VH-VL binders against Pyroglutamyl-peptidase 1 (Pgpep1). Designs and how they scored, part 31

Target 1, 209 residues: Pyroglutamyl-peptidase 1 (Pgpep1), of Rattus norvegicus (Rat) (q76ic5)
Amino acid sequence: MEQPRKAVVVTGFGPFGEHAVNASWIAVQELEKLGLGDSVDLHVYEIPVEYQTVQRLIPALWEKHSPQLVVHVGVSGMATTVTLEKCGHNKGYKGLDNCRFCPGSQCCVEDGPESIDSIIDMDAVCKRVTTLGLDVSVTISQDAGRYLCDFTYYTSLYRGRGRSAFVHVPPLGKPYNADQLGRALRAIIEEMLGVLEQAEGDISCCHQL
Below, E stands for the ipSAE of ESMFold2; O stands for the ipSAE of OpenDDE; V2 stands for 0.75 times the mean of E and O plus 0.25 times the DockQ between their complexes.

## First folded at step 18 (VH-VL; framework fv_durvalumab)

Design uk3 (from ug1 with heavy chain Y109I; at its last look DockQ between E and O 0.92; V2 from the best seeds 0.76)
Fold by OpenDDE, look of step 18:
Structure uk3 (fold): chain C 209 residues (1-209), chain A 120 residues (1-120), chain B 108 residues (1-108)
Amino acid sequence: as target 1 above (209 residues)
Amino acid sequence: EVQLVESGGGLVQPGGSLRLSCAASGFTFSDYWMSWVRQAPGKGLEWVANINQDGSYKWYVDSVKGRFTISRDNAKNSLYLQMNSLRAEDTAVYYCAKELPYESWAFDIWGQGTLVTVSS
Amino acid sequence: EIVLTQSPGTLSLSPGERATLSCRASQRVSNSWLAWYQQKPGQAPRLLIYDASSRATGIPDRFSGSGSGTDFTLTISRLEPEDFAVYYCQQYGSLPYTFGQGTKVEIK
């Protein structure tokens, strides 16, 4: 009996400012080419750098796909490594998006928690990926900033009850090319899925005792 | 039968106000985003505003910001557009439109439209 | 805002012929979130295609959409008499949502 394919949603951001090409979307497109194996139904989306669009789109994706995991990918101009974000934050969004818009409350979710941690053990993921010996360095972060990246991450963490991840990538070619980033994302997401499966198995065993 | 029926259009002077209504039937109104789209006589289509399921989010085209207010009453299956400080360029047929669910935000159901004429 | 430019402005064809309508965006439309509508005189628009290539419910298979990025196409494989109308493209990939200026398909 073919095990039903579990859905995974992966997003990257579109152009912003003077950047006509966003490395995060390029990386996600490379991931799409590679796939996540036959057991995973991969859905990819480009997210415009717009708060309002994120507010509408992210909940809709959770509802549509009922994914086991949503992974958001963003670019960090200062990053030299692929960075796994551990926590999303609700407040402090003051920067204007591509529509010259900012939430009036400067918050993602009204009356939401100050911060939400991913249920994914990102440290374990980072260690496992590093052991694979990829030509990409992976690091951990506790703060994705106070702009669309963190806004998106918090939204998914809130809607998905922590079943979300955010991955920052360096600009394209600095130091990694598109192929490298795509492979890195695949490895990272596969490890994330592995960690999630183990965590669920442990919970199931504890309830049978 | 799924339908949208607009009302409230008419002749108004510049600077005047008008409230449009749209009555929905044949579908679960509260489950969908709703939009207003307008069409000036002999011209193309222009998106005006939309509103989410519970009214917590409202978006507008820039030309109507501060003047128009979109709202809804789910108990009455009704969509509204309060238009203040009307201008000649606001003259158009105004359509109520239902959006598709999830990420496909096209308009699958349209009303017949109601004509708003702003003239001195 | 994303400006959509449709071409040609007018397309004169006979029943049975193939119609090809173009919609070009001033910038990339995210996720190919583009729709096509048909509008007949005195009527509201009717949704034909959404997400660039998905047919709306009840739309005949002679209508098809294609394209991505900045270039999109609506094709009517064999024009029927009832297909003579104005066609609009619309993007919902970015706010504000915007429409093309329309292409009129008329009888030759």
Scores: ipSAE 0.658, ipTM 0.872, lowest interface PAE 0.9, mean pLDDT 94
Fold by ESMFold2, look of step 18:
Structure uk3 (fold): chain C 209 residues (1-209), chain A 120 residues (1-120), chain B 108 residues (1-108)
Amino acid sequence: as target 1 above (209 residues)
Amino acid sequence: EVQLVESGGGLVQPGGSLRLSCAASGFTFSDYWMSWVRQAPGKGLEWVANINQDGSYKWYVDSVKGRFTISRDNAKNSLYLQMNSLRAEDTAVYYCAKELPYESWAFDIWGQGTLVTVSS
Amino acid sequence: EIVLTQSPGTLSLSPGERATLSCRASQRVSNSWLAWYQQKPGQAPRLLIYDASSRATGIPDRFSGSGSGTDFTLTISRLEPEDFAVYYCQQYGSLPYTFGQGTKVEIK
């Protein structure tokens, strides 16, 4: 490869509540083992379930890596599919984190937009990943749940001008094992990068005379 | 030459107040989170508080919440710690420290410290 | 709150010997966000290692860090006379940020 490597940041969440081991972090660790190919510098992080840490960490990751894409992975205890979230929401954050804290404003960004859509066409990603024949079902949602998952997503969409995605995974073994989730994440992120490169190419074409 | 210089320490009675200052030079002060870290005589280190670039986030160890206030003035390249309702256990050398950028929040530059003694 | 426990409390060694200092965390430290500092008498701490294994600017390569999760190690491959000091580990993986109690490396 002679082309410069693209930076991609992928995060999972650390332990919280009754979750001694968070499926989202396990899935991201499996993704790290697989990699995203020689053209991508993959950087993974475990996010502590702390609003204050999210507020500091997410902007810092955007600044440090100048990534082409940031993907946040979270666990949904009720989910049975891997879910792509289309947008993040600014308000409604009332649940306490691991430090017994919640934002006083109950929002991610004071005076920020009520919601921010990802610039990634999640319908297209979902369709393309589904045709790959993985043993993992992929669906779409517009509501990441108004806790640290959605808080992280909105923060990242705001800082990254929409170049972020959120993927919810079910708990390990219900129904997917770690290897299945890691391979699903790789496929999803590869398709996200493809969709994003096509969109960037279209924008670049529009800026020429 | 990168430097942090603390001042404002001294002897104070329990229940009293002090204001610590830290003058920064040799780096772009406004780009970094700054911390106060203290060390009681003959003891280990304790993180006390930190503050982000524009002062919108201020975090404290529980033992000082409501008594200490961290602040900064980027135009003067200065960090401050207002300490109220001082207790004997606040006796320590107080260090001003610069945090590494991004996600590696270790303390790479330290001042030489200023001694605060709380005693009757 | 993550409690860091350093061992041993004191190492008595001679110049030229290898020093191995341990830091154990009460909970897993996310992303190996752990640092090591050296403090000589009457001086401020000096950052040696951050993110468990990365050497800070100007730190000689005889200092190395390793570990992850709950177990971290600082190794000084061959002690120099200037290395006799107190060493602290510090985590920044969870609030509040915390330090270990220190390991004193002293001349035998």
Scores: ipSAE 0.751, ipTM 0.883, lowest interface PAE 1.3, mean pLDDT 91
ESMFold2 (binder alone), look of step 18: mean pLDDT 94; pTM 0.954

Design uk4 (from ug1 with heavy chain N50Q; at its last look DockQ between E and O 0.73; V2 from the best seeds 0.00; counts 0 for: pae E 2.2 > 2)
Fold by OpenDDE, look of step 18:
Structure uk4 (fold): chain C 209 residues (1-209), chain A 120 residues (1-120), chain B 108 residues (1-108)
Amino acid sequence: as target 1 above (209 residues)
Amino acid sequence: EVQLVESGGGLVQPGGSLRLSCAASGFTFSDYWMSWVRQAPGKGLEWVAQINQDGSYKWYVDSVKGRFTISRDNAKNSLYLQMNSLRAEDTAVYYCAKELPYESWAFDYWGQGTLVTVSS
Amino acid sequence: EIVLTQSPGTLSLSPGERATLSCRASQRVSNSWLAWYQQKPGQAPRLLIYDASSRATGIPDRFSGSGSGTDFTLTISRLEPEDFAVYYCQQYGSLPYTFGQGTKVEIK
């Protein structure tokens, strides 16, 4: 019986500011080319740098795909490593998006928790990926910033009950090229899925006891 | 069969107010995003406003912001558009439109429209 | 806002001919979130295509959509008499949603 393919949703951001090409979307496209194996149904989406689009799209993606994991990818202009974000934040969004819009409340979810941690052990993921010996350095962060990246991350964490990840990538060519970033994302997501599977197995064993 | 029936259109003076209603049937109204789209006489289509399933989110075209309010009553399967401070340029047929589910926010069903005429 | 420009403004064809309608966006439309509508005089628009290439329910196979990014195309492979109407493209990749100005397909 072919095990039903589990859905994974991966997003990258579209252009913003003077950048016609967003490294995060390029990386996600490279990931799409590579795939996540035959057991994973990969869905990729480009997200405009717009708060209202995020508010509409992210919940819809969770509803549509019922994914086991949603991974958001963003670019950090100052980053020199691929960064795994551990936590999303609800408040402090003051920056205007590409539509010159900002939430009036400066919050992602009204009356939502101040912050939400991913249920994925990002430290374990980081360690495992590092052991693979990729030509990409991976680091951990607790703060994705108070802009669309964190807004998106928090939204998914909230909707998915923590079953989300956010990965920051450096600008293209600084220091990694598209192929390197794609491979890094694949490795990271595969490890994330492994960690999630282990965590679920442990819970199942505890209930049989 | 999906049906959308608009009402509330009419003649109004500049600065006046109207409330449009849309009665929905033939589908689970509360599961879908809804929009208002308008069409000036002999002109193209213009999206006006959108509302999510529970009304927690509302979006507007800039030209109507602060003047129009979209709302819904899921118990009554009804969509509303409160229009205040009406202008001549608001003259149009107003359509109630159902959106496709999930991320496909195209409009799969439309009402027949109700005409709003703003004239002195 | 994303401005959609349709071309041609008017397309004069005979029944049985192929119609090709263009919709160009001023900016990239994310995820190909573009729809096509048909509108006949005195009627509400009818959805033909969504997500650039997905045919709406009940739409005949002669209608097809293609394209990505900034360039999108609606094709009617063989025009039927009932296909003479105005066609609009619409993007829903960014707020506000916007429509093209329309292409009128008329009988030659």
Scores: ipSAE 0.488, ipTM 0.828, lowest interface PAE 1.1, mean pLDDT 94
Fold by ESMFold2, look of step 18:
Structure uk4 (fold): chain C 209 residues (1-209), chain A 120 residues (1-120), chain B 108 residues (1-108)
Amino acid sequence: as target 1 above (209 residues)
Amino acid sequence: EVQLVESGGGLVQPGGSLRLSCAASGFTFSDYWMSWVRQAPGKGLEWVAQINQDGSYKWYVDSVKGRFTISRDNAKNSLYLQMNSLRAEDTAVYYCAKELPYESWAFDYWGQGTLVTVSS
Amino acid sequence: EIVLTQSPGTLSLSPGERATLSCRASQRVSNSWLAWYQQKPGQAPRLLIYDASSRATGIPDRFSGSGSGTDFTLTISRLEPEDFAVYYCQQYGSLPYTFGQGTKVEIK
């Protein structure tokens, strides 16, 4: 029996602040060249650093592709490792985007939960990736910051019933090049898909609307 | 057949107001984002404003912020542009435009436009 | 905001010839979110191409789009009499959405 190919969406961010060339988008483009195998339809997008565009784009991607997993990739200027984010937060969005805008409510979803955990066991993914012996160090975080990265993550977790992940990468060459980051993303996403395949729902109805 | 019909254009003095309307048919109006795009006589195109399905999101080009208000009435399949404090540079043909769904936000259907002339 | 510069300003050709129209952006257009429109005098624009290379419904295959980043091209492989018009590119990768100044394709 042949099943339809699984849809996976992966995003990186466009230029903003000090990141004229955004390492996250470069890494996602390297991932696209590598692919995720013949059983996965990989769709990649660059997210402009604009709150209103995120609010429009993320729901549209979930609706268009009905993906099994959405992974957002962002750059962290001070990071030296690739970081897996465990959860997204609804409130605290005060920073202005590239259009000099921030949400009036300072939140992603009015009346939404204060935080949403990914259904992906990031500890398990981190351990499985580390055993692969990649030349990239992978760590875990619970705070993606209160800007477009965290805003995007929460929005995606909300729309996707927790089937989303966020990966922070360091700037290019500090210490990893584009090729290393692309291979790391592939390995991470392959392990995320593996964890999802074997999991029975750790996320219950009480965590999502 | 998708159809968009603009109305409400005309001659107005600087500082005056006009309300443009766009009647939509041939598609489920409430499912789509809508925009206004204008074109000064003999000139190129300029995007003016957009509005989402339920009117909770509105965005404007800087030159019209605080003066123009986009709105919609989904029960009447109608899009509106309230234009206040009009200036000579607002003189243009105003088009109502339907956006493609999902992430491909080009304008796939346009009305024939309504002319707004701001002159003393 | 992203400024789109079209070249040439005017393209004088005969029916049957190949037309190549250029659109260059002042900064990179995310996801190749760029469209091409045709406009004839007294008429509304008509969508030809969206997402740089996808043909809109009902548009003949002589129209094709290509490019990414900052450089985009509309090609009309064999001009028909009805193709003599003004062509605009438009980006929707960053707010505000912007149009190029137009390329007029006219009969020699």
Scores: ipSAE 0.589, ipTM 0.831, lowest interface PAE 2.2, mean pLDDT 89
ESMFold2 (binder alone), look of step 18: mean pLDDT 92; pTM 0.939

Design uk5 (from ug1 with light chain L95Q; at its last look DockQ between E and O 0.92; V2 from the best seeds 0.78)
Fold by ESMFold2, look of step 18:
Structure uk5 (fold): chain C 209 residues (1-209), chain A 120 residues (1-120), chain B 108 residues (1-108)
Amino acid sequence: as target 1 above (209 residues)
Amino acid sequence: EVQLVESGGGLVQPGGSLRLSCAASGFTFSDYWMSWVRQAPGKGLEWVANINQDGSYKWYVDSVKGRFTISRDNAKNSLYLQMNSLRAEDTAVYYCAKELPYESWAFDYWGQGTLVTVSS
Amino acid sequence: EIVLTQSPGTLSLSPGERATLSCRASQRVSNSWLAWYQQKPGQAPRLLIYDASSRATGIPDRFSGSGSGTDFTLTISRLEPEDFAVYYCQQYGSQPYTFGQGTKVEIK
C-alpha cells in the first residue's frame, strides 16, 4: 500500500544485573533526538531484560506500527566496534533474565527454524556506512550470543518475515560516547532503509530480462 | 457497552478449591489479553494472573503459582480462574480486567468483582 | 519487583482545589508504563491515565498525569464532588505488575 512516511521501530535494552546504565538504550535515546528525517516515523522503546516481556512486546510492536523495519540495539560488554548481526538463532537460551526465568524449551519458537537471516544485506550496509567516514568502526557478526539480544532478534525476524536487524554497541566510553553511538545508529539505519528500498525496487523489476 | 461479569465467589475452607468465571460482552474478547486482579478487604490491589489471546501464554504472581490456573474459552467469551489449595491470604474481591492492546498494558475495563472468603 | 510508594496517604481538600498525588517507584519504570486508577467505595477501579500522561477515553481534562523514571504525578486541577475517592498507581514496565498502596482524597 502506498504511504508517504515509513514507520521504523528501534529498541534498546534496559538495565540488567547490577548495571543501571545500558549503552544500547542511551544510544537509542540519542538516535531519537536526531530523528531519521521527515520521511520516517521513528518509534523507540526500552525493552526490559525479560524473556516473557520480549515474547509479548515484540509481536505487539510489529502489529501496532506495521513497520518497514525494526532495529534492535543491544550492548556487548566485550565489543570495541559497532556490530551488525546477520541472523538470529532459535535455541540455546539458558541464561536467566531479570525475573530469574529462562524459557522452559530453551528456544524462541518451538519447532521454528534453527536460524533466520535478516533480509537486509548487512555486508552492503557495512560497506555503505564505512564510506561515510564516521568516527565509529562497524563490523559484521553471525552470532548475537544466545541471550536476550539474540532471543529478541530471532523473535523479531520470525514475526517480521526477516525485516529486522540487530546492532550491538560497545559499553559507553569504551570506546564511544553516547553522541557517537547515536550518530552511528542513525547512519546505519538510514543505509538499511536504502538497501531495503533497492531490494524492493529490484523485486518490482523482476519482469525485466 | 463493555461488560465483564464475575461469578463463582463464596466461602471456602483453607485447602479448598473454587472456580471463578468472567463473562465478557461488548468487545471482541479474543483480541485481548485478560487479567485477574484481587483486593483484600480494606487493602490495595494485587495483580494475580493474565492470559494472552489464544491461551498459549499464562503469567502468575509468585504467591499463586502452582495453585491457580487461568484459562479462557473464546467461543463462550469467558475467562476463568481455578483456585486450588486456598489460604486465608487469598481472601479478596477478585476482578476480571481487560488489558489495553499492544504495548500499553493497563486495565481499561473491570468487572464489579466477586468475593472469595477463605476461613473455617 | 518494583515497589510503588504513593504520597500522601490521605489528602483532605475542598471542592475546587487542586490535588497533587505522587507515586515513586523503587526502580525506573521502562517507557513510563505507569497508570492511574480511581476507586470509589463499593466500585471497581476506573482507568484515568495510562503510559504516565495519556488520558483514558471519557476521562475529563481536569485529570492529568506526568513524570518519568521513578517519579510520577497525578494532578486534578479543580476537584469536583465526584472526585473524592482512592487513587492507585500501577506499573506495567516489569513483571510482576504492581500497584501503589493508594492515596485517599477526602472532603476537608
Scores: ipSAE 0.725, ipTM 0.873, lowest interface PAE 1.5, mean pLDDT 91
Fold by OpenDDE, look of step 18:
Structure uk5 (fold): chain C 209 residues (1-209), chain A 120 residues (1-120), chain B 108 residues (1-108)
Amino acid sequence: as target 1 above (209 residues)
Amino acid sequence: EVQLVESGGGLVQPGGSLRLSCAASGFTFSDYWMSWVRQAPGKGLEWVANINQDGSYKWYVDSVKGRFTISRDNAKNSLYLQMNSLRAEDTAVYYCAKELPYESWAFDYWGQGTLVTVSS
Amino acid sequence: EIVLTQSPGTLSLSPGERATLSCRASQRVSNSWLAWYQQKPGQAPRLLIYDASSRATGIPDRFSGSGSGTDFTLTISRLEPEDFAVYYCQQYGSQPYTFGQGTKVEIK
């Protein structure tokens, strides 16, 4: 009996500012080419750098796909490593998006928690990926910034009850090319899925005792 | 069968106000985003505003911001557009439109439209 | 805002012919979130295609959509008499949602 494919949603951001090409979306497209194996139904989306669009789109994706994991990818202009974000934040969004808009409350979710941690052990993921010996360095972060990246991350963490991840990538070619980033994302997400599966198994065993 | 029926259109002077209504039937109204789209006589289509399921999110085209207010009453299966400070350029047939679910935000059903004429 | 430019402005064809309508965006439309509508005189628009290539419910197979990025196409493989109308493209990939100016398909 072919095990039903579990859905994974992966997003990257569209152009912003003077950047016509966003490295995060390029990386996600490379991931799409590679795939996540036959057992995973991969859905990819480009997210415009717009708060309101994120507010509508992200919940809709959770509802549509009922994914086991949603991974958001963003670019960090100063980053030299692929960065796994551990926590999303609800407040402090003051920067204007591509529509010259920011939330009036400067918050993602009204009356939401100040911060939400991913249920994914990002340290374990980072360790495992590093052991694979990829030509990409992976690091951990506790703060994705107070802009669309963190806004998106918090939204998914809130809607998905922590079953989300955010990965920052460096600009293309600085130091990694598209292929390298795609491979890195694949490895990272596969490890994330492994960690999630292990965590679920442990919970199931505890309930049988 | 899905039905959308607009009402409230008419002749109004510049600076005047008008409230449009849309009565929805044939679907679970509260589950869908709703939009207003307008069409000036002999012209193309222009998106005006939309509202989410519970009214917590409202979006507008820039030209109507501060003047128009979209709202809904799910108990009455009704969509509204309060139009204040009306201008000649607001003259159009106004359509109520249902949006598709999830990420496909096209308009799958339209009302017949109601004509708003702003003239001195 | 994303400006959509449709071409041609008018397309004169006979029943049975193939119609090809173009919609070009001033910038990339995210996820190919583009729709096509048909509007006949005195009627509300009718959804034909959404997400660039998905046919709406009840729409005949002769209608098809294609494209991505900035270039999108609506194709009517064999025009029927009832297909003579104005066609609009619309993007919902970015706020505000915007429509093309329309292409009129008229009988030759």
Scores: ipSAE 0.733, ipTM 0.889, lowest interface PAE 0.7, mean pLDDT 95
ESMFold2 (binder alone), look of step 18: mean pLDDT 92; pTM 0.939

Design uk6 (from ug1 with heavy chain G55D; at its last look DockQ between E and O 0.87; V2 from the best seeds 0.79)
Fold by ESMFold2, look of step 18:
Order: C-alpha cells, then sequence, then structure tokens
Structure uk6 (fold): chain C 209 residues (1-209), chain A 120 residues (1-120), chain B 108 residues (1-108)
C-alpha cells in the first residue's frame, strides 16, 4: 500500500505568570496520547516562554520535520472557548519574557509584512468541527495578542509559507478539562489537514460516480 | 574527523583584554551554532556564549554581557571570543564547542581548550 | 535560571558494577532537553546522552539515560576501566544553559 506520512508539529507553551501549569501544554500532551492516526507523524514540543528560544526553535522545527502543518497552542486566561486564530502580526512586542527580554526591534522579522494570514480557511475548519458535535465550543479570532503566542504564530507563518495555525485554549477546568481539550485539538487538526488536502485539488476518485 | 582547536589563551592582568580563536575542520562550519564553554580550575562547566550560523544571533551568560563578544568568520572556519574588562573570576579553560543541529542543542564536539589566567 | 544538582558527589565502585548517577533540576526542563557528558582529567568533555535518553554517536550501549521534568538519571550498566571519570549533566531547555556540578566515578 501507499505509505506517505504527513508530518505535523504541534506545540504548547511552558509556564508563565499565573499559568504555573499551562493548559496549552497539557492539551498538547493529551493530543499526543490520542495521536492523529496512522497516516500522520505527530511531533510535539513545549515552547519555553522566551523570545530568543522561539526565534531559534521554530525555524529548526520547520527544517527538521518538513511538516505539512505546524499548529501552535496557547492559553488565553480569559477565554471560555477554543479559538482559531486567522493571522499573526509582526510588530508590537513590548512585554518581557521569562528571561526579562523583549526584542529590540519589537518585531518578529525586520521588514516583514505587518500581518500574515494562515492559508488554512479557519471559517471552514470551525464549521466542520462544529458539525462533529464536540462538547467544546470553537470560535475564530484575528488577533492572538502581542506576546509569545502571536510572536510564535507570526514566526511560524513566515517560515512555513502560511501553513501554520494557532489555537487558543481556555484554562483547565474553565470550562474544559484536559481530555476535552485534547479531543478538540485532534478534531481541529484533522479538519485542518482535510481543508489543506481539498486545496490541492485532487478529484480523481470522484470521476467514478 | 571533526576538530576544534582553540588558541589565544594566556596570562592577563585584571581589566585587560584577550582574544580567543577556534579553528574548525571536518564539518561544514557555517551550518551550525557554535558555543564557548569555560571551566575554572578544579570546578565545573559554565556555558558562556553562542552564535548562530550567520552571526545574526549572539547569546551570553549574564556575567559576561557587555564585556565579551562572540563572533565568527565562516570563510576562515573560525570562531572568536573577544574578552574585555577581564576579572579574576574569568580564569578558566575556555572550550570551543559545536552544537547539535535542529532543536537538540547539546555540545557534540569540543576542542582541547585554551587556558586564560587573570591575575596580577 | 535552572540549577542542576547532581548526586552523589562521588561514587566509588569496582569495574563490572552498575553506576547510577542522578541530576535534579530546580525547574522542569522542557522537552527533556538534558545532556550528559563524561570528562577525564586533562581532557575536554565528551557527549554521552542528549535529550535525556538518546545516545550520541559512538557511545556504547552500557550508557543509558532516563527521566523527565526535574529528575534525570544516567546509568552505566557495567563499568569498564575507561568509565572512571567525572560526569556532568547539562540542560538546554531554558536560557542560560546550565551544567550540574559533576559526579566523580572512581575506582574503589
Amino acid sequence: as target 1 above (209 residues)
Amino acid sequence: EVQLVESGGGLVQPGGSLRLSCAASGFTFSDYWMSWVRQAPGKGLEWVANINQDDSYKWYVDSVKGRFTISRDNAKNSLYLQMNSLRAEDTAVYYCAKELPYESWAFDYWGQGTLVTVSS
Amino acid sequence: EIVLTQSPGTLSLSPGERATLSCRASQRVSNSWLAWYQQKPGQAPRLLIYDASSRATGIPDRFSGSGSGTDFTLTISRLEPEDFAVYYCQQYGSLPYTFGQGTKVEIK
């Protein structure tokens, strides 16, 4: 049988501020237990909340795995839904990271575009996931903030030619537990891969109808 | 065979300067991040600084920020450490180290080291 | 910064015995980004293990690493005469990168 495997990288964030246990990393660990099926090589990483580490790690992950999709997962302390982010922004990075550092340029990529849209149709993904009847509500956003979440997203969109996504999750238990978030991530990523496959335009199987 | 050869160590007075060099061979030098790691006599190891492939990122341990500058010359397969305002606590053997690629940043090859002694 | 504390400070054993070296981190080390090095007198360190459990090129099977989070272990299943040295752990999960203070494995 044909055996091409799709490489998918999924990241969560390490501790920061009041998030001593970061829900995003917990959710990604639950996703890892579930897997994305036999056709996908899933690679997971915890990103330390450090701009310099993001600057080094994200390009390295794209180079090492040549992934079809990179999904970054972050926590939003005030959110009550799982949120799909449509785009990342280059500038406005003034907050200090865990090393008390922020970029001198205050941007991800000097002279890069002000924003980069994911090539993934997040409206379509949101609609498809909603029809699955999950016990998790999924919404859409165009602004991931101006801290490590958005910094990571923009860096990944830039390096991966738009084949990246960002998913914000609420804190654990407010309202979803780790298992619910892991299953939601799996469903979301499966639909993202489906949307990418449709964009490739292969309809050879449909001719037989 | 990967080889890293440090040079430029010696005896220097406090407040003085010294420039270390590391000559690399046996691998494509420009493909890798490089580090300096030091070891005070009879003591453990301390990471000092590293530099990426094209000199666009340079990272330092806090105790040397503003005093030490890491640099590289890919045409000469060479790594450098300019050390200014030297202090007695900078006395150590200084190792040049190659980092593993991608996301695993351990030091897979080390030079033999060059001794820097800072004393009056 | 992450402080790595190694134990024991000195381990006195005979050839053929199993050695177990511990490295404890003051904070969780992301992705088990932890390495082990061997250093003999007058020599540079030699990488044994990276990413907690992966053996470096040319390292024999008697060396193994394990652990995650804050607790990591290097095991030498059967000490050979050339294994008597100082061993260091090192984390690269958070800046600045840091080393433990070392464990000396010496012949009893």
Scores: ipSAE 0.753, ipTM 0.882, lowest interface PAE 1.4, mean pLDDT 91
Fold by OpenDDE, look of step 18:
Order: C-alpha cells, then sequence, then structure tokens
Structure uk6 (fold): chain C 209 residues (1-209), chain A 120 residues (1-120), chain B 108 residues (1-108)
C-alpha cells in the first residue's frame, strides 16, 4: 500500500522595493525543479510582501494542505550564508509593506505568545547539512527581524504548532547561485523531515512504556 | 442553490450615507470571505472591500477607506456595507460576492446587485 | 496596485470560431492568482476560470485559461451564441484586488 504522500509547503517572497527578483523565490523554484523525493507532496507558493496577504494566506495553506511541515524562505541582504531561524516573534512590526501597510498593533497575533520556537531542532539540522559537504554554508539565527519574514514565520509557527521553519538566503549570486540555493534548500528540508520523524518516533516509544 | 440578494441601494446626495445589505443562502455563510464589488454605469468592475469569516479582518480599496465599513452578521447570513460621505464617483451597481476558499480568492457567486446613485 | 490590461477591447467573431483574449498585468501576479469572468448585459459577472487555469463549477470545456507571471489568456475554443458577452480578468495576488477593463466579444 503506497504510503500516502505527506504534504510539505514551501514559500518564497515576491519582489519588494527595488528588487524585481527575490532570491528566496528563485531558490524555491529551483527546489521545485529538484523535488523532495517521491514520498513528499511538495507545494510551493510565492508570498507577496504584504502583511494582510500573509495573514490570510498562511492559515489557508495550513488548512488546505494539512502539511507535516511549512518552510518559509526569505532573502537577507546582509546574509552571506543560508540561515536557519529558530524562533519567531509576535511584536515589533513597524515597517511598511508593499501596500504601505503595517499592523496597527504592530503584532502578528493578538494576545499571542511573545515568541514561538520551531519544534525542529535546527542545530541538529545545521550539523547534519554541514556534514553533507555542500558548497553552501549554513548557520543558525534566533531572530529573523521584525518585518514580513518574521511575521510570516510567527504566523506559521502559531498555526502549525511549531511545525514550521524559516530559511534566510543571501541575495542571488552573493555568494550563491540559484542552483546552489535550490540544492541547499532540498538538503535542509530533507534533514528537517528526518529530524521531525525521529522526534515523533521517540514520542511514540515513550507512550508505549 | 447559492443565492446572494443585495438591497439598500438608492438615490443619495453627495455627502450622504447609505447602508447596503446582502442576504446569503444556500451555503455555510460563516465559512467564507465575502466581498463587495462595484460597477459604475457602463464601466468595468472595481473591488471595494472584503471581510473574513469572523469579522476580524476587513480590507478596503483606498478610495473608500475611512468612508465605507464592511461588516457581517453570521447569525443572519448577512453582509453589510455602510457608506458614508458618499461622492459622485461612488455611483455604481454594488454586488455582493462570495469568495472561494483557501488561497483561491476569486468570486464564485454574485448577487444581482443594487444601484447606488450619488447625485445632487 | 497591479493594473490589468485586456486586449483586444472588442473581438468580433462568428459562432463556431475560436476566441483568444489576453490579460496583461503591470506586475507579476503571484501564484497565477488570476480569474476570468463573463458578464452579459444586465447580469452579474459569472466566474469562468480561477487560478489562471482552473475551470469553475458548471463551466463548459470550451473555456480554458492559461498563463503565468504577467501574461494570461482566456480561450473559447468554439464560440456559442451565448458566449457573446464582456469578459473580465481579475487578480487576487496582491491587494487591492483589481480587474481588467474588459474585452467585449461580439457577433460579427
Amino acid sequence: as target 1 above (209 residues)
Amino acid sequence: EVQLVESGGGLVQPGGSLRLSCAASGFTFSDYWMSWVRQAPGKGLEWVANINQDDSYKWYVDSVKGRFTISRDNAKNSLYLQMNSLRAEDTAVYYCAKELPYESWAFDYWGQGTLVTVSS
Amino acid sequence: EIVLTQSPGTLSLSPGERATLSCRASQRVSNSWLAWYQQKPGQAPRLLIYDASSRATGIPDRFSGSGSGTDFTLTISRLEPEDFAVYYCQQYGSLPYTFGQGTKVEIK
């Protein structure tokens, strides 16, 4: 009986400011070309740099796909490595999006936790990916910034009960090309899925004792 | 069968106010986003506003911000549009529209519309 | 806002002919979140296509949508008499949602 494919949702951001091309979306498109194997049903989405759209879209994606994991990819202009974010934050959103909008409360979720950690052991993922010897450096971060990246991440963490990840990528070509970023994302997500599976297995064993 | 029935349209002077209503039936009203779309006479379509399932999110086109308020009563299966400070350019047929679920936010059902005329 | 430009403004064809309608966006429409509507005189619009290529419920197979990014197309493979109407494209990839100015398909 072919085990039903588990859904994974991966998002990248659309253009913002003077950047007509967002490296995160390019990376996600490369990932889509590569795939995540036959056991994973991969769904990819481009996210506009809009708070309101994120507020509507992210919950809808969780509801539609019931994914085992949602991975958000964003670009960091200052980054020189692929960065795994460990934590999303609820407050401090003051920057205007592409619609010249920001939340009046400067919060993502009203009365939500101040911060939410991913249930994914990002340190383990980082270590495992590094061991693979990719031509991309991977690092860890505790703060994705107080803009659409973190807003999106927190939203997914909140809706998915921590079953989300956020990956920052450098600008395209600085230092990595699209193919490199795509391969890096694939490796990272595969390791994330592995870590999640192990964690679930450990919980099931503990409940049988 | 899904039905949307608009009411409340009419003639109003500039600066006046009007409240539109939309009665919904044939589907679980509380499960869907709802929109108002308007069409000036002989012109194209313009999205005006939408509202989520529990009235926690409301979005507007810029031209009506601060003047129009979208709301809903799920117990009554009703959508509303309070229009204040009406202008001549607000003259249009106003349609109530149901949105598709999830990420597909097109309008799958429309009412027949109600005409709002703003004229001195 | 994303401006949608439809072409041609008017399309004069005979029943049985193929109709091709274009919708061009001023910016990329995310995820191909574009819909097509048909509107007949004195009637409300009717959804034909959503997500660029998904046919709405009850819509005949002769209607098809294609495209991505900034360029989208509605095709009516064989025009029926009832297909003569105004067609609008609409994007919901970014706020505010916007419509094209419409293409009128009329009988030649």
Scores: ipSAE 0.769, ipTM 0.899, lowest interface PAE 0.7, mean pLDDT 95
ESMFold2 (binder alone), look of step 18: mean pLDDT 93; pTM 0.948

